# Designs tried in a protein design chat: miniprotein binders against o43061. Part 35

Target 1, 338 residues: o43061
Amino acid sequence: YNHSPEIQRSVYTLTGLAPSSKMAFVTMLTVRAANGENEVENTQQDWYYNSTRLLVHRLVKFKPTKSKYPVVVLAMKGIDQWKLDQLQEDGAIVKVVDPLYAHEVVDDVNDIALLDSRWSMMFTKLRVFEMYEYDRICFLDSDILPIKKMDKVFDVHQLSYSKDSVLFPPTLFYKPRRSIFWRRFTEEFAAYGLTRDDLYPYVFAAVSDPGMWHETPPPFKDYFNAGLFVFKPLKAHYKRLMALARFPKLYDNANMMEQSLLNFAYNSAGAFPWESLDWTFNGLWARKNDLPYLKAVHGKHWQPEGSLGYDEDTSKLWWDAFQEMQTYHDQQRNADLY
Below, E stands for the ipSAE of ESMFold2; O stands for the ipSAE of OpenDDE; V2 stands for 0.75 times the mean of E and O plus 0.25 times the DockQ between their complexes.

## First folded at step 12 (miniprotein)

Design y3 (at its last look DockQ between E and O 0.66; V2 from the best seeds 0.00; counts 0 for: pae E 6.7 > 1.5)
Fold by OpenDDE base, look of step 12:
Structure y3 (fold): chain B 338 residues (1-338), chain A 99 residues (1-99)
Amino acid sequence: as target 1 above (338 residues)
Amino acid sequence: SVRKLISEASLLLYLAAWLIRRAKRLLKEGDFESALERLEWALRSLQSALDLIREALELARQLGDEDLIQSAEQLIREAEDLLRKAEELIQDARQLAES
């Protein structure tokens, strides 16, 4: 893997960012795709809602993981108001957002590898890039469980280019669906109505995705998980992302949804290479041996034994955390009664 | 909201069920104290769930919403089943701890 992200880093100046009061943790709560007509099946547990509550509780209330930064829940339009109210009671800032439908974002939806109901709203996560009121955002998937303080996740660098560097426009390669040949993509910022100065400096940092069960520490892969990333919201970057999003062929036909897009947009060989965060901020495929190091574990840890990716130790962590949250609320209710 | 109560109650049932499963494992491992602790938590969770479901059921009846009534009644049955299981395991755990 000779295209070491290191070579492109030599062209960029990394500047440490000072502490800012305008930083937030952001998660997204989506509407469950209404399966068919029977509204009655709404008795099914909204595990993403439950997990979102737990995430909010960990970041806002639970002393060992409590953050000094606000927690924002981007709630998709159509979520029950009682859920939104509860999340506010839990201490989150709730913002309702309109979905981004794939057919509105993509020029040809047939270029998307998987066309199912879940994929129709895959780009809604991109709404986080419009949160210009913040200087830095750490986005977290709702199935991330903080187990230690995560505030240091914001200790990232701003990337700038040297004016004296003849930056050859980085060339990205993509393989269109059904093509055996790689094609070259040379990014032209003018095509977006943007200048280089509009796009720099930038912040984008994420954790390498191991993709499967791994040793401790996980091996580094030049591919990041989009379940946790730190960035600076910039209008120019949102505009760029939306322009790239039009063409799934550029980003593996959206095979991994928004993660494919982001890995293309912030490709290590591109104009905006991603910064590697410490693996401990996003414990993917975590096992017992990882837990002493991790600040967060990432997965559907509420799932029963026999589920794909089930791990007893991480399952226990999730349910223990959930129990603590319930205990906390019970204690608060009792305290309000006296 | 009746739906909120049902949702909260159902979540507590899941917690209780998990605690019961964990307690069973602990019993097999010979950790009777830890098993009893989890079973006590399961009982508390189940009682809280039952209280929420009863409230939900009453509200659902007042609203005349048959679907919510049925949902609440189903959750009561599930909670009662889990209570029986937890109580049985508590008895087992106590017997094992005394032996």
Scores: ipSAE 0.525, ipTM 0.814, lowest interface PAE 1.1, mean pLDDT 88
Fold by ESMFold2, look of step 12:
Structure y3 (fold): chain B 338 residues (1-338), chain A 99 residues (1-99)
Amino acid sequence: as target 1 above (338 residues)
Amino acid sequence: SVRKLISEASLLLYLAAWLIRRAKRLLKEGDFESALERLEWALRSLQSALDLIREALELARQLGDEDLIQSAEQLIREAEDLLRKAEELIQDARQLAES
């Protein structure tokens, strides 16, 4: 019953929202610095920019997936102005943000697995947690392609704690590298400059990450993919998140970058468990059998045959979407002529 | 700007290359009608790309930016190679459909 669209819709309720609530889809466009690559050096092809345009198009213009909510692109400082202008013309709200470097976030960068120049800005996605002007945000990685209406993704719970939880210290669990044993980390909210009451109620929901190549529907795992998540920006939660981020050893040495951090901070066994969204909102490792159910497909589907995770059906889906976007823009130019 | 024109043209070349590869697969499967349809779209994409690249080359020369001139000239060569491939496949597809 849990996979029925009717049951799934009945599980998602909006609590804590008023008629004046401000909702938004937010994605991010960053500058790549890996191996000397950056927006200045990528004059011929920029897949991050192109994927961001397609995502914006699908949420703003393409009628089968168009949203009633605004779409915001957080663009890292240093991206060419013509790219920002184009995204605004496509219908996005564009906001420029400063990068957030690993050395500014963590106490010891040597605790980060695989840190190099291209990963030094890995925490910049955390800027989305500072967008306090919105009551609820759905963050999307730019390589997510909506294929159905997405607006019901905001139908998630506002979460509170029980009186019993105040009798026990808030505890998180982590597994140090080279250990088979889990360790306990007891949080001291006063060390963040906060009380427990400052942190409730909260909103945080995401889709379970099934791993590579799964059955339909994918099996649930108590580990979410940070490519799509719904949350309420709260100053207390941002302070907590930045405090935890200082210590990469707590979140698997940032092995999956911000995903490792968020899974630690919102672990289901901790004081702020994540809420599971319907799997159809973030179609990871999607196959043909998934497509009739999915509302969005997640992956770098422009990549050629032979690439890790290549699938002909999702590749065709992405390129068909790109062709539709080009046709849309051609038609708009013709409409301007007449 | 010149970089915007090059970016747009590069994507159209990628689209054309993808369409050509798909058409080759369709020809192997014996679906000549679908292959020809893909090849016609590839030709449209290639012509659009060439128009953008020629505009980019003219602007790059006005700016005196030798790196951008070289980039545009390389893209022209790539587009012309893809155009020849597409035309050869169209000829092959028509001959196979009539045998």
Scores: ipSAE 0.116, ipTM 0.624, lowest interface PAE 6.7, mean pLDDT 82
ESMFold2 (binder alone), look of step 12: mean pLDDT 88; pTM 0.866

Design y4 (at its last look DockQ between E and O 0.67; V2 from the best seeds 0.00; counts 0 for: pae E 8.3 > 1.5)
Fold by ESMFold2, look of step 12:
Structure y4 (fold): chain B 338 residues (1-338), chain A 99 residues (1-99)
Amino acid sequence: as target 1 above (338 residues)
Amino acid sequence: SVRKLISEASLLLYLAAWLIRRAKRLLKEGDFEEALEWLEWALRSLQSALDLIREALELARQLGDEDLIQSAEQLIREAEDLLRKAEELIQDARQLAES
């Protein structure tokens, strides 16, 4: 259905991108809470901070991958000031954000499949959709490592209304737990206090998530990874996201947190289908044969052998990249002294 | 700050451990020269880490922060264990490469 070239063409328009467009890469640095781990300073290692530094370095300083666009780090309240200062010195724009707590976002937290203290702030990534000063944003998880130029990731389409998918989405029939009330609430623009012109055209593009080890290239799956996505921040779309977020039963009881919400909000059968980005921008489950094609590798490459998703070649790649960054900073420190 | 020094030292210890594990695999595969290069990188990382940890320990004692003192002392023990492992592997690798 939604794989038809005819349908895909009906939702695409020109990029709409002017030379003066304001574009940015945005990442997020969060405070993790698991098994009572509410303070990061109690641990001797903060891998997401280290990965964020490397991502910033690769987009700002490292000539083979650096971007002409600014890099913004959205740092959740509670991150140590010395980490924020270092990220700014590395060349990022650092903005501190308040978390979005699940109890402030959803109507009934009992509808969330797995809720504990570590998940209470799961919607904080949605803050990126409020950055209306930008014409396009590429959001990246902090555990993404650019290995080639990334700037063409912004070459995506402005998408227009497709009436063919609004009234009879396959997702509705496949998920019988949703009532006709929820379908009408979800699909009708008036329920959001918005018109069709407020919601179209829009931009939302992401990379298909293979979910496992794969051949090169990976096969397409109609489910995207929320670790990298390109979008235009629009007030109407943020209002829609917040309205949908209220009801976790619409997006698999938030089983994959904000990724579940975004896949529902931009599902291929709905009113706002996602655009598939080239897989090379977000190399999931990457191995040696993928590397010649990839522009970025996505994974927790610092983890030891035996960890889920561990690959020796991507691990070495990550550590080589980190060492290059450290050498860069040592050379800058010496240049500043003399 | 002391926490920044501890964070940086911890990363260097983790890197050193990774380098040692890779070098050990290279030795089993018979690639003694490459293993020595990785082990010498590990030694440089360990020395840098120890310098940071000693600075952190001195500052933690000056502040009287018992938790930071214990963190720094734990890192010293980890660094010394890794150093012993790396030096033993270096001697083994040099002996094998020259025979």
Scores: ipSAE 0.013, ipTM 0.569, lowest interface PAE 8.3, mean pLDDT 80
Fold by OpenDDE base, look of step 12:
Structure y4 (fold): chain B 338 residues (1-338), chain A 99 residues (1-99)
Amino acid sequence: as target 1 above (338 residues)
Amino acid sequence: SVRKLISEASLLLYLAAWLIRRAKRLLKEGDFEEALEWLEWALRSLQSALDLIREALELARQLGDEDLIQSAEQLIREAEDLLRKAEELIQDARQLAES
């Protein structure tokens, strides 16, 4: 994974990022969309909350995976206070954020491929791009389990524009839903009230998404998973993202939610090509053969046998990790009683 | 909060149920020692769950919240059922290991 297919990288200068103390891991905890009317609210386990606690525990407390960097949980407004308090006890910085509803972000909601309760708040993840207090953020989905130290994920490059390069604005191609014709998009920064200098240098790195079960190592695809990415929060980039987000037609009608938007915004053929992280930072569709290499596994590993994407070895790994976390808390409670 | 305790206890029950299912598979495969280890973990998880539920039940009673009382009582029944299953499997595993 040395080189993303760099259609436009030849035009950018890659420079190493200076060390910064202002780096953080960030995850997001959303309010579970109430599935349909009949789900007795009180009995269903909040697996995403549980997985978030485990992620926090691994990064803050568990010695083999403990990070030197802070862990922030962006909690959507409406989460029970006791969950927020628990995450703070686990050692996370909790920040409550308002949701971003699709109707607030998109000019025409009918341009979204699927409008259901899950998609209504899909853009809430974009709130991470407003965290300007940090120089670099590694965002992680709450269903990522660290299994080795991940601190090296921040060892990425920044892309700067060479003043001497007559960069023609890159042309991206998109195909709106129900269109048989490809359309051209040429990005004009002035349309956002931004200059080129406002937008560079930038940082955006992610792991290629294999999309399915794969060999070890997975094959590279010029499409990244939005479950883990490293970036530099910049006001200009947030403004740009929100401007692009207005038009789902540009990004496959949001077929893969925010991932579609991000893959468009940081397209390899665009003005801001993504940097490829080592695949070991985001073990998608992981199996036993991948585990020796991986630093993290990504999936709903709490799900029972028969679930889509179930794997016995990764399931075991998750439940063993969960048990260790419970044991840790039991020991702490007993220590506080004496 | 009572809800926190109930949530944590319920999660431990899920873990215990998972461990029990795993142990059953190991027993079928002839891995009796490993099965016993998982069953012991299940027992510990169930005991911790029961402690949390009992605390939750007491607090719920003090609050007079019937819904929380009923929820806690249901979890106790589930925990006790899982405990019986784990104990039965431990006995089976020991018998198989001695044979």
Scores: ipSAE 0.157, ipTM 0.589, lowest interface PAE 2.1, mean pLDDT 87
ESMFold2 (binder alone), look of step 12: mean pLDDT 87; pTM 0.846

Design y5 (at its last look DockQ between E and O 0.01; V2 from the best seeds 0.00; counts 0 for: oily stretch 2-20 1.71, pae E 20.0 > 1.5, off the site)
Fold by ESMFold2, look of step 12:
Structure y5 (fold): chain B 338 residues (1-338), chain A 99 residues (1-99)
Amino acid sequence: as target 1 above (338 residues)
Amino acid sequence: SVQSLISSASLLLYLAAWLIRRAKRLLKEGDFESALERLERALRWLQSALDLIREALELARQLGDEDLIQSAEQLIREAEDLLRKAEELIQDARQLAES
């Protein structure tokens, strides 16, 4: 679905890469968004923490979904140390990061369509783009539940351009908040201190976001969900991304700032189009008919009936998975006593 | 329009105060470079807020609206207090970094 002239695709897999290639699944453990503050919930029932533990368990311990790749938890500063220690004991690599506040990212707060506490830390996910020690990362929101093997998610293209296309200025496309029409923004890489060649090749792949309840399979939409994406962390792309992030009027279309930013930066018709992953890697708005195909279900499935996006079948699936994890840990504790 | 200017300025003061609180935490952690970056940004936000408040005050005086005049004058005092606080922390951070 590339619309950029002469973008070339190449495939990198573990079987085609050097033995030293480093792949990782990365998730983020954040506190509930507070207005500019990092807070850890005081209750024993911290569902963000529980969901993160379940994701780690499904990728590290649970044999039907276990990965051969490491799992990294990026934990915001301010989370209780005992939670971080538990995630490490669960088998994750735990790295503590500073949040990336929206006020640190944008130049002019007047460009922001909506300000509230949920918004103020939405950019913290961008910390994952600084993990240059890895050759490919699959980022997962902590409310994603693997239900089948996920490792093929890394089978994505390294993307390049034809030099013949350099005669056209690089163009981004965006939709102003109150418009039904896409607009053009001509990007000058020299403003970032970069050349076009610094930005190629690259890797960026994600799953199309249906945005609503859907048939099985969901229809393709040219807008991806930022809850799961595969990329190669590259300094030039991080520099570009942070430069674009300064101007939210160019990308804020739905008050989903980091998702809107990434869709803007990797617009399918632009100089750096995103690659569409198979929908089964990120099951959005999932219901019973989707489940036989899905490799992962995405949503806050611990929430009760009446919650936005509630489905009884995915709820049961999540609670069954959570119970299996608790049973696993109870059995490990008993084995350790002897 | 005057109330929009006051609302925008109030938001900028809130954001600047947020940056100052963040910088205080960074100073306690010994990350002086990051703290200074936040404090310098807070100063820029505070100057932008003062520009908006001064425009709002001018318009409120033209309208003769005493409640809006009082609101704008209160916001100026708050902005000036935040400026003094940020400048003090910048000086502290530079002294600590040299140690």
Scores: ipSAE 0.000, ipTM 0.108, lowest interface PAE 20.0, mean pLDDT 78
Fold by OpenDDE base, look of step 12:
Structure y5 (fold): chain B 338 residues (1-338), chain A 99 residues (1-99)
Amino acid sequence: as target 1 above (338 residues)
Amino acid sequence: SVQSLISSASLLLYLAAWLIRRAKRLLKEGDFESALERLERALRWLQSALDLIREALELARQLGDEDLIQSAEQLIREAEDLLRKAEELIQDARQLAES
């Protein structure tokens, strides 16, 4: 279903945003619930830490991908202090945040599709929406590797509501679990203690998720990946988001965790449609043919051959980048010793 | 999905309608050039919306989903109405700019 990404992008070119000095890249480092004594989960935690360091290194230190914007690591409470100290040494701003537990966010946890311990903290990513000190934030998952400069990711638009609309805003439909019928969602802002004027203008942009291996360029899908998005932190939007989060039945029973929620909250059929970013900012399921175009690749590229989503070229790219970072730090330590 | 196509088309119609209203205001203000630019953009969006809705309609028919069929047909009617309005305003704007 060929939605032209170009058409979607042209639709959202309503009002360009002026440059701001208050922009940041933000990533999150979470404590994975150590399921018990299994060495495998500790190794995975270390890989996410290593991937976070690599992301920070690419944005702060590595000249080809170095950004002029600050990099913030939202670290979940309970991460070892030495990891936080190292990330600060790498040049990140570290901000410790409390987790958001699913049972605190959702009215009925039984409405979540997967009641796994791994999902208990799925909403912690939503803490980024409270970072009101910034005009725009680009959130990145820790398994994103910048391979070119990404600063243009902030070149997004704001969408304003027109009171004189001849047409009603698009209507959002949802399909509750166990229902065969779609239901209309009528959003009442007053239920949040908000007006329309509190919620507009807004900024929310993300990259279409191809969902699987794809051709170059990937086909556009009206569903975005929550691993990279640009938005303006607004108290009204956080309040709205948390209100919607209470009801997993609205967003596919959180089948894709926070991504389900965000795709509902910023659905193209809703009051706050998402803006399409260029696919090159979030290379999902990337292969060799995509690499010349990409600004970043997204995946667990440290995983061995035989893993889901393994690709030899992207794996090599990640390991080469990781080794460069290690070499950089070894050289710095040696320079400080003499 | 059919719903995704309908949603995208609905957004385009909404935005096109907004541009048409803005263009009407600009015409009243005497800014014919800016009005024409917005109307031309609205036309492009409406054309794109129609293409999406037609695709959605075909898929909805294949699925036998009567609700989606009716929704798509309604959106086609709305898009066609907006197209007519935009075209009329373009003609008006051109006549005013040449005078």
Scores: ipSAE 0.000, ipTM 0.197, lowest interface PAE 11.6, mean pLDDT 84
ESMFold2 (binder alone), look of step 12: mean pLDDT 88; pTM 0.854

Design y6 (at its last look DockQ between E and O 0.01; V2 from the best seeds 0.00; counts 0 for: pae E 18.9 > 1.5, off the site)
Fold by OpenDDE base, look of step 12:
Structure y6 (fold): chain B 338 residues (1-338), chain A 99 residues (1-99)
Amino acid sequence: as target 1 above (338 residues)
Amino acid sequence: SVRKLISQASLLLYLAAWMIRRAKRLLKEGDFESALERLERALRWLQSALDLIREALELARQLGDEDLIQSAEQLIREAEDLLRKAEELIQDARQLAES
């Protein structure tokens, strides 16, 4: 592994960040695409909404996982108002956002590997990068269940460059669709109308994605999951990200949607290498043996037995957590009646 | 909104159904006490769901929304089926615990 992320990190100065009052957990609630054929499951239940409620409950109300930081739900425009109201009642800050359509972001939509209607709004998650009111954001997918306190996820580093370092422009390699040959991408910040000083210092940290069932602990891969990441919202970084987003060929033709883009933009071999968070903040493909270590589990744990990625122990955790949330609300309603 | 009530009720039905399935497993494992506890919880969720659905049904009828009426009626049937299953399992669990 010649391009150890460690070697390139030697060029960057890592500075620990003090606690800030301007930090938030952010999740996104999207509108279900009506015509998605394959989610034949009971059209009546918005599991992502339910999971979002559970996430909010865990971070705002449930004492063992309650955070001191605000929880923001970025709700896509078109979500039923009663859902938004409920999330506010649950203690979330609800912010309605317009979708980012793939055809508006990408120069050539044919460069996208999957042209499904569900993928048309894949870039809406990038709206989190516009939340400049915060110094640090931890983004969480709605299918993340906190099982321990997660507040330490914000204990990340700010990366700066040494002025004295002859930073060789980091070279990224990409393989265009149908190309046998890797191409070199040399990033020119001037192409974005940005200077290096506009882009540094930065914060971006995420958890390595094991990609499949794994041993405990999971093996480290130089590829992160975009279901949980900590960053500093900066206008320059949003501008850069959107500029890169124009060209799916750079980021595996968006094969893993925004995750592909982010892994390109914050590539370990690039100008903005990602910081590795402890794996325990994003328990992907989690099993019983992982649970003692995990602070959060990540997956569609509401799915029935027989579903892809089903695990009995994590399913149980999710439903037990959901039961606790319902019990909490029932108790609150009863308390308000007396 | 009627839709909110239906959604909430449906969610409780899913929760109850999950508890019933878990109780069945516990019964097979010989943990009758835990099974009974889960079944009793399931009954509470089912009762709450039925109350919500009944409210939703009444409101839907007042609005004359046939689709919502049908949805509510379907959920009532599902809830009643789950109630029956839970009650049967409670009886089974009690019999097994006494033996």
Scores: ipSAE 0.462, ipTM 0.793, lowest interface PAE 1.1, mean pLDDT 88
Fold by ESMFold2, look of step 12:
Structure y6 (fold): chain B 338 residues (1-338), chain A 99 residues (1-99)
Amino acid sequence: as target 1 above (338 residues)
Amino acid sequence: SVRKLISQASLLLYLAAWMIRRAKRLLKEGDFESALERLERALRWLQSALDLIREALELARQLGDEDLIQSAEQLIREAEDLLRKAEELIQDARQLAES
């Protein structure tokens, strides 16, 4: 057994993260220009900017949550330069990216279930898969707030090629809208210009999405939240993702945008099953009983009482964190005057 | 919707059952590591299916839909039977790996 080539490669792959690996936390700052630009949407955009600043502050400056890894903000083209300059001053690496428009990604936009102008750029998050300079990336939505050290999120495995079966190879499944039955999608890697060897080993890990209020800990579901995921950017996997993205009928007509695509592409039934991260790295629908365990809370916690998903304890936590950041910057300005 | 949850759970049960049958064949062939990999995958899918079915059952009871309640309860029984089978095979596989 210890001398089996497949067992040796599997053990190496599962534990083979090199100590010199280049890691990063990456978040994205987007615009919502796809809708009409009005004061309500402009105010909402400013809160996403503020939440992005808070995320950067928590990973770069705030000692209880500070990371040893760099923090990168992918800023969509069209974000005001002064916001980019501020994020850089806050300690982030800022990189401007072009949007990925749905009409450029999919073959038929009418296959997208919830099409509207706000969603025309729904695939722009996929730009993170092109950051090949990193060995491992933890992507975080900008409305995630670290409340404990996050660096152990990178403690995931490289995953090896699954053995072929004679009768049941790894297979993707989808459900056409006019059917109560699931259909097979047989992947042909040669159609992408790839071989299986190009696609292994890989890394993809995420947190199960509870979808609603839950007990502590939340129950596991075989469906992950795309607000936080850890992966290795690989050209072969990006080619695969872009090929699959062409056909929204394969991934629930993009009902949950890029989350639908990623759950299809890394489905547990397929050739590249996702790895489940500990739930504490992405605290969705979080309440007081979750907080002692959570490393990050995920939500638009700046929103007032009455908002969907409002919780008084996570709201207070967010506003306390935001105030701490403002105090930090006030103290830095005063130190510059002396 | 409740019907979507039941459909997703049914797919996971089908896949888990297939993986369990494949693992039995791998055990007979002496490939214990591959059998365990298949069984561990089946356990993940069975747990996911049970969570979906329990959610579907709760919603069906809130709606008072007796056909959906019956469907969900049947799926729970199927999932629990598969879970017991998978656990037995995992024990068998680990015992055989010691020989």
Scores: ipSAE 0.000, ipTM 0.163, lowest interface PAE 18.9, mean pLDDT 81
ESMFold2 (binder alone), look of step 12: mean pLDDT 88; pTM 0.847

